# VHH binders against Testicular acid phosphatase (ACP4): the designs that were tried, part 30

Target 1, 367 residues: Testicular acid phosphatase (ACP4), of Homo sapiens (Human) (q9bzg2)
Amino acid sequence: LPEGPLVFVALVFRHGDRAPLASYPMDPHKEVASTLWPRGLGQLTTEGVRQQLELGRFLRSRYEAFLSPEYRREEVYIRSTDFDRTLESAQANLAGLFPEAAPGSPEARWRPIPVHTVPVAEDKLLRFPMRSCPRYHELLREATEAAEYQEALEGWTGFLSRLENFTGLSLVGEPLRRAWKVLDTLMCQQAHGLPLPAWASPDVLRTLAQISALDIGAHVGPPRAAEKAQLTGGILLNAILANFSRVQRLGLPLKMVMYSAHDSTLLALQGALGLYDGHTPPYAACLGFEFRKHLGNPAKDGGNVTVSLFYRNDSAHLPLPLSLPGCPAPCPLGRFYQLTAPARPPAHGVSCHGPYEAAIPPAPVVP
Below, E stands for the ipSAE of ESMFold2; O stands for the ipSAE of OpenDDE; V2 stands for 0.75 times the mean of E and O plus 0.25 times the DockQ between their complexes.

## First folded at step 16 (VHH; framework vhh_8h63_2)

Design m3 (from l2 with T28E F107W; at its last look DockQ between E and O 0.58; V2 from the best seeds 0.64)
Fold by ESMFold2, look of step 20:
Structure m3 (fold): chain B 367 residues (1-367), chain A 120 residues (1-120)
Amino acid sequence: as target 1 above (367 residues)
Amino acid sequence: ELQLVESGGGLVQAGGSLTVSCAASGDEFSYYEMGWSRQAPGKERELVAEIYRGGSTYYADTVKGRFTISRDNAKNTLYLQMNSLKPEDTAMYYCAAGYEGDYFDEWDHWGQGTQVTVSG
């Protein structure tokens, strides 16, 4: 399909590099954690700030012809989750995207850029609903109780038992999230030049990555991937589409919406799009939705707009163009709506509260 | 490793009040976001209240205005003050701790629970 002008962009990105979320009991670095991580566990590092500034500069360059280097409040909206690291990531990103508004610019030109947020408990858009949505927990339990998941878990019992001995952390019979946290701590430490413990061999790291991939798949994939998505990444996807629809219908000047969030936000969105690639999104990873006027018959597939996706998961390489399964880029907007419909919540909503029925009622008998 | 022990549950008449507590040990309490969940017989465990590291709080609609969550980092203790109790509040109440944000926001640690039973 012939490329037309860009008319709207939505960006979802993970915060930058952070300190580990936790120190495990036998962590050889735990006693000096306050000197290694001076801003605290889970807090954005100086490297995280650099990564976000770099992402902002990439976005500046990519959208040079579309978006003025001067911030205009009618054209750009930035929403973050209510965490220091995501709020700071948004600020650092914006310093790269709007360099004339960056801190340290001459005061006659400087203008602070608002980053909007909501309380964590009210954030149904960007927060993964594990704690707040019993229905999602029911769906996840179905996945984790499935035979395939349990067989894989049993195969790792010996590995997890040995890892308990090395870490002092209880892992056998625990959610696989705890094993993921060991991997997360090791990777954060390695990224900052700290030696790994001798037991954290390449084979151990590979096994932890395999465990993480299984657990991520249970969270955003089968069984019932579409129903899970309706409670998770489909909500954000629906909001992105609705924002563009509203902008177009009302002729609003809004050009870009930016969401500063977490790995789980990106994973949930990838799950809803059918684009989970088996990897955790790296720091400052960015998934972009680009809406363009299609140079063609406006009566086709919901009008004359196409949607293209990119995924920037490595600053050393060009962003990866993505295609929705069943719709090679550039995907007509109408087709994009059709293909994503099962993963997006229906107009009447999806309840987070209610019991799971043990059996589905049979189809009604017609006369 | 963080250990959580609830206490203070018991039998109370409808309209009454009860405070449940959660004592934490074995790790730095201030690193954790904290919450209370409850599970009535035959139902899914449901979030009752959260208190975040920055001090902001959340309450489920079913308890808002009646329950108050608080924490004392110096005493490593989480509290839930429950007022105007209803029979529907009858459940096992669990203390939980974790981090918000990265990965899927699962609680990292759970207590064994304390039973609250509301008659009437």
Scores: ipSAE 0.615, ipTM 0.839, lowest interface PAE 1.2, mean pLDDT 87
Fold by OpenDDE, look of step 16:
Structure m3 (fold): chain B 367 residues (1-367), chain A 120 residues (1-120)
Amino acid sequence: as target 1 above (367 residues)
Amino acid sequence: ELQLVESGGGLVQAGGSLTVSCAASGDEFSYYEMGWSRQAPGKERELVAEIYRGGSTYYADTVKGRFTISRDNAKNTLYLQMNSLKPEDTAMYYCAAGYEGDYFDEWDHWGQGTQVTVSG
């Protein structure tokens, strides 16, 4: 399809590099954690800041002809989860995206850029109401009780038992996210040049990654992936589409919406799109939606707009173009709506509770 | 590893008040998102309230306006103040903790529970 000009962009990115979320009892670095991670566990590191600054610069380059050189509140809207690491990531990103916010800018010209957020408990867009959604847990249970999941889990019993001895954690019979957290700790340490314990071999790390992938798959993959998405990533997807529609309908000057969020946010969104690739989004990974005018007949193929997806998961490489399953790239907007409809909440919302309870309303549209 | 121990449960008359507590130990309490869930006989466990590190709170509709969740990080303790108790509030109340952010929102640690019984 012949493509016309870019008219709207939505970006969702994971925060930058962070300290481990937790340690484990036999962690050789546990006693010096305060020195290693001076801002605290789970907090953005200097490397994380750098990564996000770089991402911002990438985005500046990508959208140089599309965005104004200076920040305009009517043109760009940024929302973050209410976490230090995501808020700081957003700020670092924007420092790359807009020179006026960049480090080293002259004081007279320096302008801070607003990052919007909502209380964590109220964030149903970027964190999703998982804990408060019994229906989601039912769906997860279905996935975890499935033969394939159980078989895989059984196969790792010995591994997890050994890992218990190495870490001092209880892992056998526990949720797999506990194993994931071990992996997280090890990966963070490794990334920052800390020696890993001898038991944390490449094979162990690989196995932990597989375990994590199984767990993530239960969240965003089959069975009933679409229904799970309606309660999670589909909400964000719906919001993105709604924002575009609103902007077009009302002729608003908004060009870009940016979401600073987490790996789980991206994973959920990937799940909703059917694009989960079995890998955890790396730090500063960015999934983008680019809406372009179609140069063809607007009456044909669902309108005069196409959606292109890209995924930047490695700063050393060009972004990966993505294709929605069942749709060519670029994807006609009408087709995009149709194919993603099962993964998006209906207009009346989705109930996390029994049929007699109020449905969760759709996420609010960006003002 | 974080350990959670609930206390304060008991028998209370309808319309009465009760505060349950959860004492945390073994890890840095302030790093956790905390919550209360309850399970009535023959029913599924349900989330009652959550409190995050920043102090934002969530309440189930069934308890909104009646229950108050709070935390004291200095004491490593989570609280649930329950007012205007109803017989339908009768349940085992569990304290839960989850690490802050990233990955999917789940509970990582659970207490053994404290029984709350509301008589009609």
Scores: ipSAE 0.733, ipTM 0.885, lowest interface PAE 0.7, mean pLDDT 92
ESMFold2, look of step 16: ipSAE 0.567; ipTM 0.822
ESMFold2 (binder alone), look of step 16: mean pLDDT 81; pTM 0.822
ESMFold2, look of step 17: ipSAE 0.586; ipTM 0.825
ESMFold2 (binder alone), look of step 17: mean pLDDT 81; pTM 0.820
OpenDDE, look of step 17: ipSAE 0.672; ipTM 0.862
ESMFold2, fold request of step 18: ipSAE 0.559, 0.500, 0.536; ipTM 0.809, 0.786, 0.763
ESMFold2 (binder alone), fold request of step 18: mean pLDDT 82, 81, 81; pTM 0.824, 0.822, 0.821
OpenDDE, fold request of step 18: ipSAE 0.702, 0.730, 0.721; ipTM 0.870, 0.880, 0.876
ESMFold2, look of step 19: ipSAE 0.610; ipTM 0.827
ESMFold2 (binder alone), look of step 19: mean pLDDT 81; pTM 0.822
OpenDDE, look of step 19: ipSAE 0.682; ipTM 0.864
ESMFold2 (binder alone), look of step 20: mean pLDDT 81; pTM 0.823
OpenDDE, look of step 20: ipSAE 0.698; ipTM 0.872

Design m4 (from l2 with T28E F104W F107W; at its last look DockQ between E and O 0.67; V2 from the best seeds 0.64)
Fold by ESMFold2, look of step 16:
Structure m4 (fold): chain B 367 residues (1-367), chain A 120 residues (1-120)
Amino acid sequence: as target 1 above (367 residues)
Amino acid sequence: ELQLVESGGGLVQAGGSLTVSCAASGDEFSYYEMGWSRQAPGKERELVAEIYRGGSTYYADTVKGRFTISRDNAKNTLYLQMNSLKPEDTAMYYCAAGYEGDYWDEWDHWGQGTQVTVSG
């Protein structure tokens, strides 16, 4: 490593493989859905459990020298959204990360690992604020009224009309999001060995992916990408930075914070960092923030700490190192603060979220 | 294909109470997070209340303490009890459903609405 020792890690990951969230009206598999998806729509599959266990094993190996294989409650904190699939994903991940924490009898040395959550209605940190934030909708409307968006939508008029005919799904009002739902259902079915309808050719799937990319760009990119981020991914980014700041200031033993969440959580965070890569994060994709002491000049803005990013989006390959635009890794913490400041909410809060709150319980300041 | 039908709207005096309901059919009601939104003439549609599968609730600041959302999964019905009604509560009230924690987390199904009119 070109830097000094690792001192803190934040990890944000998408849940594993799941059943489709919904069926479309003419879905040929609709009538047998309860047989095909016995745990129910949107629920984590056995493949999803395997993916998360594999992610946990990857993290075990990556942090072998930093994090004991024994779980220590003062060193690791795990937060999930309050969905079965994200809670189960966190549990499967932790079984890979801490293999010694296996279930046992009352006399066993096993220690359960808590996964923290908050009620869905109160989760302003990890959930995308689409339903509850009128200001975000105003910003999104500006993006959807832009010439680039409208020209692409017009170019897909024939495709979208045929998609409505084949699926029975109305695309009026929300053509790109509803097209994404069709793609999501098709991909879930294909991943589980189900035949796709004849109309769902490779060309159709490619067009649906292009539509998804435009939709994601409108949600987390320009215009006003930084202002959108203040309401979305900047919330979590700010919490990650604040958690490390608290660890430093209070001398806390906390070494790792893990967030089990959703594709939109990762997309929003990528948007806030200026690092959206044009693709939807796959199941069990993981974005990591690694804080290290560095051996260079300590007179940098962030003191003697640097931040490096990695993105694991394909278990068959090494994770991708990422750099903030304008700050090649390892990025000095002070520079990282400066570059991300426009995308992070102000201290007094933003219109839909209120003042910042930490993702973990406050630690005592007295020994 | 989930179908949502609102009922119970009408004319009510300021300070009065009204319950609107939403009957669901065509899919398993318990799969869905549910909510109420409203739209007054010339205004944007706004979220009023939401109830999640685990029973936690959300209320817009303008209705907190006056409105109560509830659901009965056995009857496939969502309710909104509205007390201490004000003329500003006059709107078309829409039932909505979603089962989505991925992507943008928008509502997937909407009813046709039921009109609530509060007269001074």
Scores: ipSAE 0.557, ipTM 0.785, lowest interface PAE 1.3, mean pLDDT 86
Fold by OpenDDE, look of step 16:
Structure m4 (fold): chain B 367 residues (1-367), chain A 120 residues (1-120)
Amino acid sequence: as target 1 above (367 residues)
Amino acid sequence: ELQLVESGGGLVQAGGSLTVSCAASGDEFSYYEMGWSRQAPGKERELVAEIYRGGSTYYADTVKGRFTISRDNAKNTLYLQMNSLKPEDTAMYYCAAGYEGDYWDEWDHWGQGTQVTVSG
């Protein structure tokens, strides 16, 4: 389909590089953690800031003809989860996206750009009600009780047992998230040039990555991936579509919505789109929705608007164009709606509880 | 590794009040999101309340307005103040902790629980 002008963009990105979320008892670097990570565990690093600046600059370049050179509150809206690392990431990103917010800008010209947020407990858009959603847990249980999952888990019992001895953690019989945390710690340390223990070989790291992939797959993959998505990534997807619809319907000047979030946010969204690729989104990974007007006769099913997806997961390479399964790229909007409908919450909301409880209403649209 | 120990459970009359506590040890308490879950006989474990690092809170609809979750980071202690208790609040109450999350919102640590019984 011949592409027309860009009319709206939604971006979801993971925060930049951070310190480990946790350590483990036998961590050789545990005693010097305060020195290694001066801002604390889980906090954005200088590298993380750099990554997000770079992403912002990339976005500036990509949308140079689309966005005003200066920030306009009516054109760009940015929301972040209420975490230091995501808020700081948003700020760094915007510093790259808008020169007036850039580092080293003259004081007279420097303008801070607002980042919106809601309390963590109230964030149902960029975080998902997993802990408070019994239905989601049921769905996860179905996945984790499946023969394939159990077989894989059984196959790693020996590995996990050895890992227990190396880390001092209890891992066998525990949620795989615990193994993931070990991986997270090791990867963060490695990324910052810290020597890994001898036991943390490439093979061990590979295995941990596989374990993590299995765990993530249970969350965003089969069985009942669409239903899981309705309770997670589909909410965000629905909000993105709703924002576009509202902007078009009301003729609002809003051009871009940006979401500073987490790997889990992206994973959930990928799950909703059927685009989970088996990999954890790297720092500063960005998934983009680009809405364009169609040139020529509107397709019967999509009107005059198409949606293009891109995924920037490596700053050294061009963004990956993505295609919604079953839809060409660019995807007619109508078809996009149709194909994603099973993964999005219905208009009346989705119930996390039994049939007798109130459904969770759809996430609010950007004001 | 973070250890959680609940206390304060007991028998209370309907309409009464009770505070349960959870003492944390072994790791930095302030890094965790904390919560209370409960499990009644023959029922699934259900989330009662959550408190995040920043102090925001979540309550299940069944306890909203009656229960208050709070934390004292200096004491490494989580609290659940329960007022206007009902027989249906009878359950084993569990303290849970989860790392401030990038990954999925799951609990990483659980206590052994404290029994709360509300008589009619």
Scores: ipSAE 0.697, ipTM 0.870, lowest interface PAE 0.8, mean pLDDT 92
ESMFold2 (binder alone), look of step 16: mean pLDDT 82; pTM 0.834

Design m5 (from l2 with Y31W; at its last look DockQ between E and O 0.74; V2 from the best seeds 0.66)
Fold by OpenDDE, look of step 16:
Structure m5 (fold): chain B 367 residues (1-367), chain A 120 residues (1-120)
Amino acid sequence: as target 1 above (367 residues)
Amino acid sequence: ELQLVESGGGLVQAGGSLTVSCAASGDTFSWYEMGWSRQAPGKERELVAEIYRGGSTYYADTVKGRFTISRDNAKNTLYLQMNSLKPEDTAMYYCAAGYEGDYFDEFDHWGQGTQVTVSG
């Protein structure tokens, strides 16, 4: 399809590099954690700031002809989860995207850019109400009780037992997320040049990654991936589409919506799109929705707008163009709606407590 | 490893009040998102309340306005103040914790539970 002008962009990105979320009892670096991570565990690092600044600069380059050189509140809206690392990531990103917010800008020219947020407990868009959604847990249980999951888990019992001895953690019979946290700690340490214990071999790391992938797959993959998505990533997807629709309908000057969030946010969204690739989104990974006018017959293919997806998961490479399963790239908007409908919450909302409970209303639309 | 120990459960008359507590040890309490779940006989475990590091709170609709979750980081203790108790509040109450993190929102640590029984 012949492409017309870009008219709207939605971006979802993971925060930058951070300190480990946790340690483990036998962690050789545990006693010096305060020195190694002066801002605290789970907090954005200098590298994380750099990564997000770079992403912002990338975005500036990509949208140079589309966005004004100066920030305009009517054109760009930024929302972040209410975490220090995501808020700081948003700020760093915007410093790259808009020169007026860049580091080292003259005081007279420096302008801060607002980042919007809601309390974590109220964030149903970027963090999703997973803990408070019994239905989601039922669906997750179905996945974790499935033969494939159990067989895989059984195969790792010996591994996890050994890992218990190395880490001092209880892992066998525990949620796989605990193993993931070990991986997180090791990966963060490694990324920052800290020596890993001898037991943390490449094979061990690989196995931990596989374990994590299994667990993530249970969250965003089969069975009943679409239904799970309706309670998670589909909410965000629906909001993105609704924002575009609103902007078009009302003729609003809004050009870009940016979401500073987490790996789980991206994973959930990938799940909703059927684009989970078995990998955890790296720091500063960015998934983009680009809405363009169609130069063809507006009566065909559900309208005169197409949606293109890209995924930037490596700053050393060009963004990956993505295609919605069953739709060409660029995807006609009408078809995009149809194909994603099963993964998006219905108009009346999604019920977390069964058919007789109040449904969770759709996430509010960005102004 | 974080250990959670609930206390304060007991028998209370309908309309009464009760506070359950959860003592945390073994790790940095302030790094955890905390919650209370309950499980009644023959029912699934359900989330009752959550409190995040920043202090924001969530309550199930069934307890909203009646229960208050709070935390004292200096004491490594989580609380659930339960007012206007109803027989349907009868359950084993569990303290739960999860690291603040990027991963999907789940609790990774659980206490042994404390029994709350509300008589009609």
Scores: ipSAE 0.687, ipTM 0.867, lowest interface PAE 0.8, mean pLDDT 92
Fold by ESMFold2, look of step 16:
Structure m5 (fold): chain B 367 residues (1-367), chain A 120 residues (1-120)
Amino acid sequence: as target 1 above (367 residues)
Amino acid sequence: ELQLVESGGGLVQAGGSLTVSCAASGDTFSWYEMGWSRQAPGKERELVAEIYRGGSTYYADTVKGRFTISRDNAKNTLYLQMNSLKPEDTAMYYCAAGYEGDYFDEFDHWGQGTQVTVSG
């Protein structure tokens, strides 16, 4: 069907480059961590700010004809997880998307842009709720006890045992998140020009990435990927669709919703869409949902709206257009609803969440 | 490597109160999100409460208003104050730790548990 003008955009992006979240016991750099990471572990770096500003500038260019050149509170809503790095990433992104003159003369009028958040413990929308969800834990156990998972893990027993000796972490028979911690620390150090231990060869890093990919697949993929998604990424997907549905029915001026979050948020959303590609989203990666009025036969495929997806995972290249499995690009909205329904929570809710409620966008101010 | 040891469990009458604690050693306690989970015989383990590095807390609906989680970073100790106890609160209570933020937020470290038994 022919594509028409944009009518709504939802963006989900990972924070920028950060310091490591933790160290491992035998990390040669741990003794000087306060010097190496002066803002603290897990905090957004100067490079992370630059990446987010660059993302914001890309979004400004992409939506030049759609979004007002100035921030308007009724047109844009920004939600972040309650972490310094995601809040700061949202601010840096918005500085690129809505460049405001900084105060430099008596007449300069910089205007702050609000970034909304909720307490970490209550964030059912952007945080992965696995620790509080017995059903999700049961599904994950099914995946990790499956023969394919156990066979791969057995193939890495020697590697993990040697890595225990180099790192001082217990890894054999332990959650694979511990191996990810080693990889995360090494990658952060390498990105910032620190020498890696001799044992942290390219082959070691590749094996750690393979281990992480297996573990990610267990979290968001088969078996029962759709049911896992109902508890995770399907919640956010449902909120994105519900926000557009409200905008459409009520004629609201809201044009864009932005979510500043984490790699796991994007991974869970990719899992819900059936679009996980085997890789971890890089810093400042952005998954976009673009709703357009189509100029064809609205009665046949659920009205006059289509949904298009893009994934920006490399600032050096154009964003990757994505296609929902089983739907042509652009995907008619009715078919998008139908194909994603198994991955979205039902209206009455799921076992670890109450009845589904859409994220509350700000209402237009009326006289 | 982080080690977790619970203490303070015991037998208590319904309507009573009890504090369980968890001593952490072997790593930097302040890096971790901390929590309490419980498991009754024949039941799945359930999360009871969490406290995050920034101090925000989570409580399961079954204990909200009755239980209070807290931490003392100077003593490397996590606490769970349990008030208005019911027989349904009878379980082994486990201290757990994970770290925040990226990847999937799982608890990576568990204690051996401390038994809480609430009578009649």
Scores: ipSAE 0.584, ipTM 0.819, lowest interface PAE 1.2, mean pLDDT 86
ESMFold2 (binder alone), look of step 16: mean pLDDT 82; pTM 0.836

